# VHH binders against Uncharacterized protein AF_0307, part 16

Target 1, 238 residues: Uncharacterized protein AF_0307, of Archaeoglobus fulgidus (o29937)
Amino acid sequence: GSAVDYILEKNFGDRFVKKEFKLWPYYENIKEVIKWIENESDAVAFSSHTARLFDSTLLERRGIKIIPIIFVRHPIIRIHSAYHYERKQVDIFRPGPVIARNTDFKGYVEIRLAIPRQEFNVSNFHVFRLADMLHGEKNMKPLEKALIALKRLPFIGLVEEFEKSMTKLEETVREYFPEFKASVIRTNVQFSPDMPLEERLKIIKNEVGKDFYKKLMEINEEDMVLWEKVVDMYKEGF
Below, E stands for the ipSAE of ESMFold2; O stands for the ipSAE of OpenDDE; V2 stands for 0.75 times the mean of E and O plus 0.25 times the DockQ between their complexes.

## First folded at step 7 (VHH; framework vhh_enristomig)

Design p6 (from p1 with S104Y; at its last look DockQ between E and O 0.70; V2 from the best seeds 0.68)
Fold by ESMFold2, look of step 7:
Formats: sequence, structure tokens, C-alpha cells
Structure p6 (fold): chain B 238 residues (1-238), chain A 121 residues (1-121)
Amino acid sequence: as target 1 above (238 residues)
Amino acid sequence: EVQLLESGGGEVQPGGSLRLSCAASGFTFSNYAISWYRQAPGKQREWVSVISSGGSTYYAESVKGRFTISRDNAKNTLYLQMSSLRAEDTAVYYCAKLSYTTGYRTWYDYWGQGTLVTVKP
């Protein structure tokens, strides 16, 4: 998020670049992302909200080592945070902000599920994005792809363990940049650092009601599996 | 048994208006978001509009400003008011109930039989 962008900017300055891409179709997206990485010859750090994940071997045979920096978050908390972030934006063209400003959280979820190519914003978001690593694999289910991607990634962060994630990020990046420092500021304006996860979830459950909360969990079942695996990894100190 | 029954289709002149209805039964209508879809000859099925359980609406760009989706929870009925109709609006129109269970391919578990709208050349 914005905290990672801040860390990259402070460590790399002018060698840190940002760019956004058209999300679909997949193969056009990754072609533009690869072109961007190759053409930014002076840059070493890249940030994008719309760059899709791909198998790193696409660039390794060209002599470029890629370290994806990806975070996962409890899926219900992520969706709720996205709703409140988008609700504050004044954009009149993108569906997210327009929908968020004109309905409550429950309606935001319902409407995004109903619109083609919008459902991943509220259903299994992390599985959707991680599965892109194996996009060409047609006989494999998205959760299976995401779990394989998780095993192959050199780094995965957990927002709920942000301090530990920053320590792991430093260890990973210092193999290539020994002076790298992941100083941390929290930029999460929706939740206080003092509020436990279960309390945050209870607030959301009360907001949408028990029946809808159950449905919200159901449509994010695969993200829950993925998130719990990352939580377990952070308990083990991987 | 869940049932969705569309009606109100027919032939209309360009610039004309029609109101489609979708009578719902077999589920608690007020708890679900419901969408309209359409399928023109030789084309893929296309999402048209959605109304949330709380009454909030959103529209495909191709129909925004011309179509209005609404619901009457007391009558278990969904409506689509269509105005300023064009030849490209010719299609079979379907209502569809939003599902909360992923099926890898679809977020809708029940569809109506459809009602034909023909906008004369």
C-alpha cells in the first residue's frame, strides 16, 4: 500500500517509479508491465496497483531478478477498508468510487458482485490476484493456483503483522541492497492500531447483520483459506 | 422452487418506451440483489442493470439515462422501465437472482425464461 511506496521512495529515491495499467486483458497487461520494467533502465523499484502478477521466469532469462512485494489482509477487513477509501474519492468515472458514494457497505458488495469483472473486488480478491502467476494453466482452480504462487513467492506480507512483515521484507531485500531499511508508519485511517481484529470484525458484522455477514464470508471462503495459511506462516517465523 | 417470470416485451418503434416486469417466487425477494441481462441475436449475454436489496442501482453505460430499474418488495416484482429505445436494444431480456456461492463461472443461480423486445428498424 502507501506505506510500502513510502519505504521504497525513501530507500531508492529517483530509482523508484510508479505506473498504472489497463487491467484487462491479462496478456496485454503483463506485456505492458514487462516493457515498463525493461525500459526503466535506471530504476530498481517499481510500484503499481494495476500490474498483474506473472511467472518471474519471463524476465529471469533476460537477466532481471524480480522480487514481488505482496501483502494479504483479512478479506472482510480489506473489503470494508476499500469501501471507505473509495467513498471519499470524488471520481465520477470509475465504478468503485461511484458505487461507494451512493450506497452503504452492504449495497457496495451486492452491486460489485453483480457487475461483470467487478466481483473480484469483493470476492476472493487475493486468490484472484495471486492466481495470475499461473494464468496459463487452464485445468487448475484459482485457489490451487494461488497456493502454488504463495509457495513460489520470495516474500509475502501480512497486514495484521505489519512489523514482522517489515522485518521479513528487510531480510529479503537486503540480499541485494544491504542498506535497505523498512521504516514503518501506519497509514491505515480506518482502524486504530489499538483495535483487535476480532473487534473490527464484530463491528462489521453488526453493520451488515448476521445473515449478510455469513454470505460475505462465503463469497470470500478461498481468501480465508489463503489468509489463514499466511497467518500460520507468520506464527512459525518463516 | 425458485421462479423468475419476465413479461412486458413486444414490438416498439424507435424512440419508444416499454416496461418489463419480473415476477419472483420461491425465495425471500427483498433479501437479494436482482439484475437484468439481455441477449441480442448472435451476441453474448450482456449485463444491463442491478438493484441491491436496499434499493441502490447501477447501470451499464449503454443504457444509462434511458433505462430505470426498480423493485416492489410487496409484490415480489422487479421492473425495467426502458425509454428512448434504439434498434440495438433489440434482445431477449432476462432477470437473474444474485447468488452468494461461487461456481467459478457465475454469480447468478436462477434465471428467467426471458421476454423479447423488438425495436423496429
Scores: ipSAE 0.552, ipTM 0.842, lowest interface PAE 1.5, mean pLDDT 86
Fold by OpenDDE, look of step 7:
Structure p6 (fold): chain B 238 residues (1-238), chain A 121 residues (1-121)
Amino acid sequence: as target 1 above (238 residues)
Amino acid sequence: EVQLLESGGGEVQPGGSLRLSCAASGFTFSNYAISWYRQAPGKQREWVSVISSGGSTYYAESVKGRFTISRDNAKNTLYLQMSSLRAEDTAVYYCAKLSYTTGYRTWYDYWGQGTLVTVKP
């Protein structure tokens, strides 16, 4: 998110860039991302909402080392934050911001579920994105792919453990950039930084109602599994 | 049993107007988002519009400004008002009930049988 972008910008300055790609189809996205990375001579870090995860060995075989920086968070908080973020984008006329500005949170979720091939998915988004690493495995379930991807990643961040995640990120990146420093900066426009997760969830539950909240949890069941796995990793000293 | 029944289709000239209806039964209509889809001959099914349970609407770019989706919860009926119709609007139109099941794609658990709209001189 924005905190990570700030850290990258602070460390790399003009050598940090934001880059977006066409999301669909998958194979075209990956080709474009790889091509861009191969031909990029100035940037050493980039942030993207649309770049799909892929097997890093594809670049390593070409002499390029890449460190993916991915964060997971509780899926309900993720979706709620996305809604509020897009709702504030008043001059953007992409589907997400347009929908967010013209409906409440419940309506936002419903409409985003109803429209095919959205850039942001309100159902199992993290699992879907991690599963891209194993896109070629047609007989494997998305959650299974995501868990394998998780094991292969050199770094995984947990938003609910942001400080610990920054420490881990710094350790990971310093192998290649010894002067890299991950400063702790938390920005939350919806909730107090000190508000417990359970209290945040309760607020959202009250906002959408018990029945819809249950549905929202059900459509994010696999993301919950992934999230809990990462939570356990950090509890065990990751 | 959940049922969706489309009606109102027919033949119309370019520039004309038509109003489709979708009668719903077997579920709490007011609690669900409902979409219109269409399928032209030889083409894949295409999403047209959605209305949320709260009445918020969104449209495909191809129909934006010409089509209006609405609902009457008291009558358990979904509507699609079509105006400025074009030849490319020719298709079978379907209403679809949104599902809240686990998945990575758009999910609808029930579809109507469709109603044919033909736009020609």
Scores: ipSAE 0.800, ipTM 0.935, lowest interface PAE 0.5, mean pLDDT 91
ESMFold2 (binder alone), look of step 7: mean pLDDT 83; pTM 0.829

## First folded at step 8 (VHH; framework vhh_enristomig)

Design q1 (from m5 with R102T; at its last look DockQ between E and O 0.66; V2 from the best seeds 0.65)
Fold by OpenDDE, look of step 8:
Structure q1 (fold): chain B 238 residues (1-238), chain A 121 residues (1-121)
Amino acid sequence: as target 1 above (238 residues)
Amino acid sequence: EVQLLESGGGEVQPGGSLRLSCAASGFTFSNYAISWYRQAPGKQREWVSVISSGGSTYYAESVKGRFTISRDNAKNTLYLQMSSLRAEDTAVYYCAKLSYTTGSKTWYDYWGQGTLVTVKP
């Protein structure tokens, strides 16, 4: 997230903003997001952890073109990164940061699973977020929704293929902003940039233990399917 | 078989204190986070508190500063120390273990039968 924010800030300056919304319920979230987009004439890019995905045709009907910038990553790495990110947040009013600052990674996951769910950041988060695009399909499975959404998105980034993702992002955005440049050095405070995924996973596995790691994988089974799909897309020259 | 058995409920005056216990069996107690829930008459069940396997705790805003969750792994027992009790704390209290079935992709809790706490003058 930080790397992408940097890219957007570098390209758009004051026309890039960070904005958060009420996450639940879905309808209120997208209503607020759409309203904000319609009324913010000066902003051309924004970053949000809480803006939920919706059918872009809602904005297109209003003469607004939007390019969602979404990245997926291995779900274990996602959760681990989220934990560390939230630990650094000073906002003590949100449960996530409070929990993260007061527990280790395993405890963070355990507590987040145990409390009434307001977020899915520790279980199939990417599937959940992508599925929002097909929120009206009440009888469709979340993973199925997510996979359809994946096909409809103009861009999907893969963190494990960051450079290729940046190239794709640049190509996508330049259709509307010809001078857009996506060239930044990826900064990862958790792992060396050149550390292989397998090594990162091994570190985390050692941290939480074999049994808990297995559980993490099980509760993220759908995200793994989605992740593998995106990996295959990039291998095929997406 | 997972079993949870709550105890320690009773009648107490406002401002009073009470300690609940939950005896757990059928799983490796020390490896799991355990929660307290409560359900007042005519109301929905609400989450109260959780303690992680490592001993980290988190509380609902309604009980924060008044309730303390703890555990004794040697005894496979979960505790809830309640202080400064209020009428609105009247409820059946449950301990719960969250479980996930991969095959059905379903989250569910194991529950005890509960113990009644009544706060009244």
Scores: ipSAE 0.729, ipTM 0.905, lowest interface PAE 0.6, mean pLDDT 90
Fold by ESMFold2, look of step 8:
Structure q1 (fold): chain B 238 residues (1-238), chain A 121 residues (1-121)
Amino acid sequence: as target 1 above (238 residues)
Amino acid sequence: EVQLLESGGGEVQPGGSLRLSCAASGFTFSNYAISWYRQAPGKQREWVSVISSGGSTYYAESVKGRFTISRDNAKNTLYLQMSSLRAEDTAVYYCAKLSYTTGSKTWYDYWGQGTLVTVKP
């Protein structure tokens, strides 16, 4: 999100670029993303909400090293935060903001799930995005693809451990950008402690009711597996 | 057993109106989002509109401003008020109950048998 974009902008200035792409179909998306990276010869940092993950070895064979900066977050918290973020957008064309402004959180989930090709916004979002690394593996299940992608990525962030994630990011990019400072976010952006995760989840459960909360957890079971793996990595150090 | 029964289809002139109904039974209707879909001859089913369990609505661009989805939870009935009908609205219209199953081809686990809407030339 905005915190990572802020860090990239402060470190790279005019060498930081943003672009959005048509999300479907997959192969046209990555074709445009690769073209963007190659055409922005002066840029070193790229941000997009709609660029899909691909096997970076394709660009590495062309002399371009790719370090994806990807964060995971507790899936229920992510969806709830996305709802509140989109609800504040004034956009009248994109489905997310339009839906979010016209319903409560439960309705947002229901409507997004109901619309073709929008369900990933509320169901296994992180698995959906990470599985793209192995998109060509048609017989492999999405969670399997995402877990393999997790092992191959040079960096994975955990929103719940943002400061540790920033330290890890600095270490990951130090070889290429020794002056990179993620500490800009820690010193220049106010952060107030959020309530504990368990309490936030209880509030959401009360908001949507226990039966719907159970279904919300069920449609995000794969993201829960992925998230817990990343949580364990951050508890043990790596 | 979950059942969805569509009705209200028929022939209408271009620019005309129809009101479709979907009678639901076998589940707690008020707990679920329900959609209308349609299928023209030789085409794939196309999502038309959804109404959430709380009554919020969303529409496909092709029908926005012309169709209104609504529900009456006391009667366990879903409605689609169609106006300004066009030739391209000719289709069999289905109601569908939202599924919460991640691996399905659609997010709907029950479908009605459909009601035919024909917009005359």
Scores: ipSAE 0.570, ipTM 0.850, lowest interface PAE 1.6, mean pLDDT 86
ESMFold2 (binder alone), look of step 8: mean pLDDT 83; pTM 0.826

Design q2 (from m5 with K105R; at its last look DockQ between E and O 0.58; V2 from the best seeds 0.64)
Fold by ESMFold2, look of step 8:
Formats: C-alpha cells, sequence, structure tokens
Structure q2 (fold): chain B 238 residues (1-238), chain A 121 residues (1-121)
C-alpha cells in the first residue's frame, strides 16, 4: 500500500480489489481490465499499477461510471523515488527491481532508457500513461493527447499538494459515495521530512552531475509541461 | 566525427564462441551507455545488451547467460563475448551509442556498419 490504497481499503473494505496486468499490447490490457471490472460485481474500488487508461465511454454505455484516481508528481522526483523503491524490492524477474539493485541512479536511468519498451519509466512517464485515453488517435502527438486527457479526467491529484488533492478527491467521490472520507489517512500518516522541491532537485543534480541532470530534464520535457499545467490548476482552484 | 567500428565477426560452429569489438572515437566514450544490437535476415533489429557508463550491464533474455558485454574505457572499446552460439544468433551485430534524442524506436544517435556473425552446422 499507497496512501490512496489505504483510503480505499478503509472506506470500502472487501469491496476494494487489486489486480495487475501485462502492459502490452494495449488492447489486450484494456480488454482484461474491463473484464475485471465487470466480473467483480460486488466491488466498487479497483487498484492496479498496470491497468492502462481508456475512454470511459467503453463502460458508461453499460451503466458503469469510472472515476480514475491519478496523481502526477515532478518527473525527476518521481524517477528518483521509483529507483529507491525498486532498489528495495527482492523481485528477481521484473526488470525494474533487478536493474535498480545492480546500479546507481544514473545507471538505472541509462539502462532503462536503452531497453526497448522500458523508456517510459524514465522519460515522460505521465504523458505516456495519460495519452492512453486517446490511444486510437494516430495523428495526435503524445503530449497533446495527455493534455486533452487532463481536461477530461474527473480527478487529477498533485503529490506536491497532497492535502488539497485529498480534499478534491473527497468532493469528487462523494457525488457517488456520500460517506466517503479521505481523512482516515491522518490516523495512519507516515510523513517524510519537509524539504523544498528545489533543494530535493539540487541533491539529485549533485548525485548525477550537471551534464547528466540536463539530459534527464531534456528527456522529460513533456512531463514538465504536463506537471506545470497541474501545478497551475491547483493554484487557480478547480 | 562520432565513429563506431565493429569487428570480430565470422563463421563459427554451433556451440562455439566469438568475441566482438566496437572501437569508438569522436566522443567521450566513458560518459555514455553503449548497446549491442543485431539484425537477422528478414527480421527487425533486436536489442541484445547494454552497459552503462558506470559499467553495470543488462541482457535480453535470449542471450542471458551466454553473452557477456564489457567495456575498456582506456581503449575506448566495447566488447561482446559470445558463447554457446546457436543458429538463431546468426545476424549482423551493431554497437550503438545511447543518445537523448528519440529516434524511430530507439534512443540511439550513432550506429556502426555492423559485423556479420554466421553460425553454421
Amino acid sequence: as target 1 above (238 residues)
Amino acid sequence: EVQLLESGGGEVQPGGSLRLSCAASGFTFSNYAISWYRQAPGKQREWVSVISSGGSTYYAESVKGRFTISRDNAKNTLYLQMSSLRAEDTAVYYCAKLSYTRGSRTWYDYWGQGTLVTVKP
């Protein structure tokens, strides 16, 4: 568990289910995800790290309303956090943990970028995942798809504004589940030390060196655009 | 000019061994991850292995345990030690410099001309 998984478990109990899927091919992934949602007739909350996003109309015409719960995070911080999380995993089969345990952070990025179908883990991850909403639009660029998806989503969270994100999540979910409480997270909160974003980035920059940090920013420039849009949305109040 | 010059290809029997080299020039070799790719007749170019700038390695499942990638930064040379060779290893082998510019399906900006490996009965 994530904090969101904890909230869902506390609110929905046995009606909260988890499952993982093969990421490729796209259409087999969403076929299995839709099948899962339909077959879990007693469940109302679904968590997966590997379910890909799709056009909600695929289920809405069947009377099933989908509320995707998606968070964005500063792309460099996300990659660095993923490295440290995966480094602690004992998995010997998945590429991420195997790579993370056997290299430093710079090497983790280099190796994942070099391997086919691993690049999205270290380059424009959020754009890659959000663009899936418009997967069938072959003439549209990934960032354009992701920005349209951002406008269509009923909820988007910002890790850097976690408390505001929880308030927004509560408002969104209570339209359908009036007793939903995001406040349950406070009774089991784990909070890392406060550190300004720019100080965290300076630490990473020193870790990998100026030249590599610049390249890391360049391969994540679309995620930076996306992240800045979400930051602005949270400043403007939506 | 960036140059990547593969060598060491040839004909070998099944179960045999071969060592490929990739001589690099025109860039600071030690700063870059370098990969081996291969292309069999009638097939798409296939990733084989990568070595990071710091020397960490990763392999495609099809060659894991049989191939060893290494680098000698003093000689600006990348190596691929191939063992237990099989007919399906027959291909033109390329070394490729990792870049930060997205190509068609890879993140590589320079490729060698390749060296042919033929595994015969």
Scores: ipSAE 0.695, ipTM 0.889, lowest interface PAE 1.1, mean pLDDT 87
Fold by OpenDDE, look of step 8:
Structure q2 (fold): chain B 238 residues (1-238), chain A 121 residues (1-121)
Amino acid sequence: as target 1 above (238 residues)
Amino acid sequence: EVQLLESGGGEVQPGGSLRLSCAASGFTFSNYAISWYRQAPGKQREWVSVISSGGSTYYAESVKGRFTISRDNAKNTLYLQMSSLRAEDTAVYYCAKLSYTRGSRTWYDYWGQGTLVTVKP
């Protein structure tokens, strides 16, 4: 998110860029991303909402080291944050922002679910994104792919443990950039940074109602498994 | 049991109007988003429009500005007002309720048998 972008910008200045790609299909996306990376001579860091995860060994074989920076969070918080983010995107006429600007949170989720799309922003999004690393495994379940990807990634951030995540990020990045510093910036989060997760979830539950909250959890069951795994990793001193 | 029954289909001339209805039963209608789908001969079923439980609407680009989705929760009925109809609007129209199973990655729609709309001179 914005906090990570800020950190990257602060550390790398003009060598940090924002770049978007065609999201679908997967093979076209990664081809474009890889090509861009290979030909990029100035940037050392980039942020993207559309760059899909791929096997970094593809670039490593070519002498390019890539450090993906990915954060996971509780799926309900993720969706809620996504809604608010898209709602603030004015003058953008993509379906997401348009829907967000014209609906409440419940309506946003309902409509996003109802529209046939290949992207699952409101359902198991993290699992699908991580699973892209193992796109070639056609007989493997997405959650299984995601868990394998999780093990292969040099870094995984947990939003609920943001400070610890920043420490881990520094350790990871400093191998290549010794002066890299990840400062904890309290960004304008809808919730007080000090508010416990349980209280945040309670607020959202009250907002959407028990039945819809249950639905949100059900359609994000795989993301919950992934999230819990990452939570455990951090508890164990990852 | 969830039941959806579409009605109001028929033959209409290009530029004409038609109003479709979908009678819903077997669930709390007011708590769910409901969609319209259509399937033209030899083509895949396509999403047309959705109305959220709260009344928010969204449309496919192909029908935006011409079709209006609405609902009457007291009557458990979904509507689709179609105007400026074109030949390409010819299809069987379905109302659909999104459903899912816990632990499943797959979501699916309940829908009725559909109602045929034919736009021709």
Scores: ipSAE 0.610, ipTM 0.859, lowest interface PAE 0.7, mean pLDDT 90
ESMFold2 (binder alone), look of step 8: mean pLDDT 83; pTM 0.828

Design q3 (from m5 with T106P; at its last fold request DockQ between E and O 0.79; V2 from the best seeds 0.77)
Fold by ESMFold2, fold request of step 9:
Structure q3 (fold): chain B 238 residues (1-238), chain A 121 residues (1-121)
Amino acid sequence: as target 1 above (238 residues)
Amino acid sequence: EVQLLESGGGEVQPGGSLRLSCAASGFTFSNYAISWYRQAPGKQREWVSVISSGGSTYYAESVKGRFTISRDNAKNTLYLQMSSLRAEDTAVYYCAKLSYTRGSKPWYDYWGQGTLVTVKP
């Protein structure tokens, strides 16, 4: 996210780098990501929207400790926010922005769902991305892989609890970066949403209609399970 | 019962044109996105184009600028206008109805039987 990128840039300066990769095939993606991390010998923080998750032992065997920084958010809100963000990117010719500029939100979902290798953008996005940790395990269902990944990750953030998430990140990285501070965000910016989650969902439901909203929820059922698990973790403390 | 019936295939010279039709029945056609797919001999089925329930369109790069997808909701019919046809366009063409059931990847629950398009050498 942009807020996480801002915090990383503020804490690490020139030692924070960003790069994007081709998503498919999986093993070529991972190969290029590992190569990137190794080649950026002066960097300590890495950001990418297209780097896929992998078993941390692949880097640990190469002498590199990694701490993945991964956030989840309510799946319907994520898709709706992505649509509106991409719609504003009028000089971008990748599929997402092109589709978003040429349809309403319902059409955006329909078209992305219809195109091979585009459907994860609107269906179980977080499960798809987290399941990559166990990519080689072909006998497991994606949600099962994602829930195992959730238990193994040293950190998981919740966009709806961003301030708490950054406090947990400080705790997670304390051994390696004791001077890391999320307070740079609290000092200069606000991350609280203006509108409650339930009100945003009602607006989206009215926008696409009750029938389509039900279908949208159905194709994101696994992400709902994952998100509710993380919400409960943040309510209980961990 | 949902049915999708493709028609309009045939033989055509390179550079020629054809219009394919897909007659739909058994569901509320106007509420669904519909795609064209094609399958060349010995190859996997390939997505060609989609039209949303609201009429917005998107195309595979290989056909962009040469093919036009459209729909007539009053007639429950999907069309594919193909122009500047090439040998690599030779395939059986299928229409497919968007579904929201994950068991029907790539999110299609009903397919037509197909119509053959042959572009002569």
Scores: ipSAE 0.693, ipTM 0.888, lowest interface PAE 1.2, mean pLDDT 88
Fold by OpenDDE, fold request of step 9:
Structure q3 (fold): chain B 238 residues (1-238), chain A 121 residues (1-121)
Amino acid sequence: as target 1 above (238 residues)
Amino acid sequence: EVQLLESGGGEVQPGGSLRLSCAASGFTFSNYAISWYRQAPGKQREWVSVISSGGSTYYAESVKGRFTISRDNAKNTLYLQMSSLRAEDTAVYYCAKLSYTRGSKPWYDYWGQGTLVTVKP
């Protein structure tokens, strides 16, 4: 997110680069992402909302080691935040911002569900993205892939435990960049930083209504499993 | 029983206009988003447009600016106004009801039988 980008930019300056890609097809995406990483020889930090994950061995074979920085959050909060974020974006060529600017949150979810290859943005998005690390496993379910990916990742952030996540991030990155400092205040555009998760969810539930909220939870059941796993990891001192 | 019935298809010349209808029954029409799809001969089914339960619309790039999706909740009817029709618009057009059921990808639970649109000189 924006907080992480800020941290990376603060630490690495011109060695921090950002780029967006076409999400589909998968292999074309990762091809371009890998090319990007290879061509930006002076860069050490890369940020993208659309770069899909892949088996790290693909880069290792090229002599490049990469540390993915991924954060998970409650799926309803994620979707709601994404909606508000996209509403503020000026890029009219991407479906997300266009949709978000032209409808309310409920409509945003409905429309994105209706459009092929857009549904993952509002349904089990985290599972979808993490599963890409095991893209070659054709007979494995996405949630299973995501859980395996979770175990393999050197870092996983939890937005609801932001401070702990920053500590973990700093520890992880300092192995390679000793001067790395993850010092940023959590920013929340939609809610007060002090507002508990339950209260945020309640607000959203009231906004969309009980029935639609239930539907939102149903279409994000796998993300909930993943999120709960990460929550447990942090509770156990991850 | 949920039913979707398309109508309004026919033959039209390039540059012409046509209005399709989708009559819905068996569910609370106003609570659901509905899409138009089309399938040309020998091609895969293609998403065309969607209208949310709240009336917000979105279109495929191929039809943007030419097609207009709308709904009349009082009549439980979905519409597709097509203008500036092209030969490549020739297809069977389907309306599809959006669902929110877990694991139901694609997120449609009911489809109409379709109506044929033929654009030719």
Scores: ipSAE 0.836, ipTM 0.950, lowest interface PAE 0.4, mean pLDDT 92
ESMFold2, look of step 8: ipSAE 0.651; ipTM 0.874
ESMFold2 (binder alone), look of step 8: mean pLDDT 85; pTM 0.853
OpenDDE, look of step 8: ipSAE 0.797; ipTM 0.935
ESMFold2, fold request of step 9: ipSAE 0.647, 0.656; ipTM 0.869, 0.875
ESMFold2 (binder alone), fold request of step 9: mean pLDDT 85, 85, 85; pTM 0.852, 0.852, 0.849
OpenDDE, fold request of step 9: ipSAE 0.801, 0.786; ipTM 0.936, 0.931

Design q4 (from m5 with R102P; at its last look DockQ between E and O 0.55; V2 from the best seeds 0.00; counts 0 for: pae E 4.1 > 2)
Fold by OpenDDE, look of step 8:
Structure q4 (fold): chain B 238 residues (1-238), chain A 121 residues (1-121)
Amino acid sequence: as target 1 above (238 residues)
Amino acid sequence: EVQLLESGGGEVQPGGSLRLSCAASGFTFSNYAISWYRQAPGKQREWVSVISSGGSTYYAESVKGRFTISRDNAKNTLYLQMSSLRAEDTAVYYCAKLSYTPGSKTWYDYWGQGTLVTVKP
C-alpha cells in the first residue's frame, strides 16, 4: 500500500489523491466510487482501502479507462501487516484500529473473526475483494469469481515479487502515461526487505503458536489458492 | 464433547443489574475466544461482546459502557455483568465458541441453550 502510494504520488503529485468510501453495501459503494471518478477531473490516480472492485466496462461505457492496481501477498503476511498498520492508525472511530491498538496479533484476529463481519481482512480477503468484479454472479463461488477476475485484470502485483511487479506495473501504466516510472525501494517496517518469506512466516508462527497458525491458514485457504496462482503467473513470466 | 451452559438469567427492573455465566467444557477453554450473543423475540440474533483468549474485550455499541465481559480460565467460565439494564436488553442470551467452517456464514460452531433475561417494571 504505502510503496504504491508513494509511486503514484511521485508520478502524479497533486493529481494523486487518497479517497475512502462507505464499504457496505456493495452497490452503494460502487455507485459512490463511480460517481467520484466521473466528477473528479483533476485526479488521475487515487488510493483507497474501501473502494470495491467492479466491472470496468461500467466506466468504459462512459468513456473512462481505469487501471486497477491490486497487490496480493501471502495471507498470513497480509493479516500480520494489517494488524500492525491498524495499530498505528489514530482513528479511534473504526473498530479495526481500536481492536489493533488494544490487542496482540492473536487477539486481534480472534476478535475480528468474532464480531459480525463488515470486513474480511483476516479471512480470504483477496478472494473477497476480487470476487466483487463478478458480484452479479450469484451462483458462483467466491474463489471461482476471484480467479476469473484475476484473468480480467490488466495488472496484478505480487508483494513477494515486488520488483517484478513494479516492472509490470510500469509497463501497464505507460500505455497511457509514457513517463510513468515505478522505481522505488520497498521498505518493510515489520521485516527486513531481504528476509525470505519462509523466515517471516516462521516468526509469525512462533508468535502465535502452531495451533493458531494452523487456524490462520485454514481460514485463508482460498486466499492461498489465489496467492499460489499469482505466484505461478510470475514464475511463468507474467 | 464441547458443552456450553448459560445461567443467571431472570427478571429484573429497568436500571437493574444481572450477571450471566457460561460454563464451558470439552475443550481447552483458555485457548479460545468466547462471545455473548442475544436474541430478542421476533428479532435476529445479535452479537453482544467477545473476549479473546488473551483477555482482550470488545463490545457492541448498544451495550458499551453497561456490560462487562470477563472470564475465569481456572473455572472454565465466561461472565457477562450487565448493568443499567433496559427493556431492549430483553432477550435470550447465548455464549458461543469461536470456530470456522469453510463457506459458512457463521464463525461459531457451538452454542449453549441460552438463558432468558427479561427487563420489565
Scores: ipSAE 0.351, ipTM 0.725, lowest interface PAE 1.4, mean pLDDT 89
Fold by ESMFold2, look of step 8:
Structure q4 (fold): chain B 238 residues (1-238), chain A 121 residues (1-121)
Amino acid sequence: as target 1 above (238 residues)
Amino acid sequence: EVQLLESGGGEVQPGGSLRLSCAASGFTFSNYAISWYRQAPGKQREWVSVISSGGSTYYAESVKGRFTISRDNAKNTLYLQMSSLRAEDTAVYYCAKLSYTPGSKTWYDYWGQGTLVTVKP
């Protein structure tokens, strides 16, 4: 996210680097990501929207400790936010912006589901991304892989609990960088308060209709399981 | 039960045109996105085009500018207008319904039986 990139930039300056990669195939992606991390010898913080997750053992065997910074959010909210972000883009080469500019939210979901390798953008996105940690496990279902990855990760953030997530991030990173600060300037604007999650969901349900909303929940059932697990973790104060 | 019946296939010269139809029944056609796919002998099935329930269209790069997908909700019919046909367009063409019906836990589209398009060498 932009807020995380801002925090990393403020803490690490020129030692913070960003790069994007081709998502497919998986093994070419992680090969390039690992090469990037090794070649940026002065850098300590790395940000990418297109780097896929891998087992940290791959870099730890090479003497590099990694702390992945990954957030989850309510799957319906994530998809709706992605739609609105992409429709603002004027790009004619990537499918997401082209689809988003030429349809409503329901149509965006319908078309992305119909195009090969696009369905994960609107169906079980977080499970898809986390399952990459155990990509080579042939007989394990994606949700099982994602739940194992969740337990192995040194950090997982929850967008709905951003402040608590930043506190957890500080605790995790300060073992290695004691002066790390994840502070955020908060502007208090009482005339434009945040909308509660359930009200945001009601607006989306009314936008697409009850039947389509039910289908949207069904194709994100695994992400709902994952998200609820992370929500429970943040309630318990892990 | 969902039924999709393709028609309009046939033999055509290079550069020619052909119009495929897909008659749909067993569901509320206007509520669903409908796609065209094709499969050449010995090749993997390839996505061609989709039209959303709201009428928005998107195309595979290999057919963009040559093929036009459309729908007639009053007739429960999907169309594919093909022009500037090439030898590599030779395939069995299928229409497919996007699966997001209540209670479905699959991502599979329902498929028709297909209609053969042959573009002469």
Scores: ipSAE 0.209, ipTM 0.614, lowest interface PAE 4.1, mean pLDDT 83
ESMFold2 (binder alone), look of step 8: mean pLDDT 81; pTM 0.807

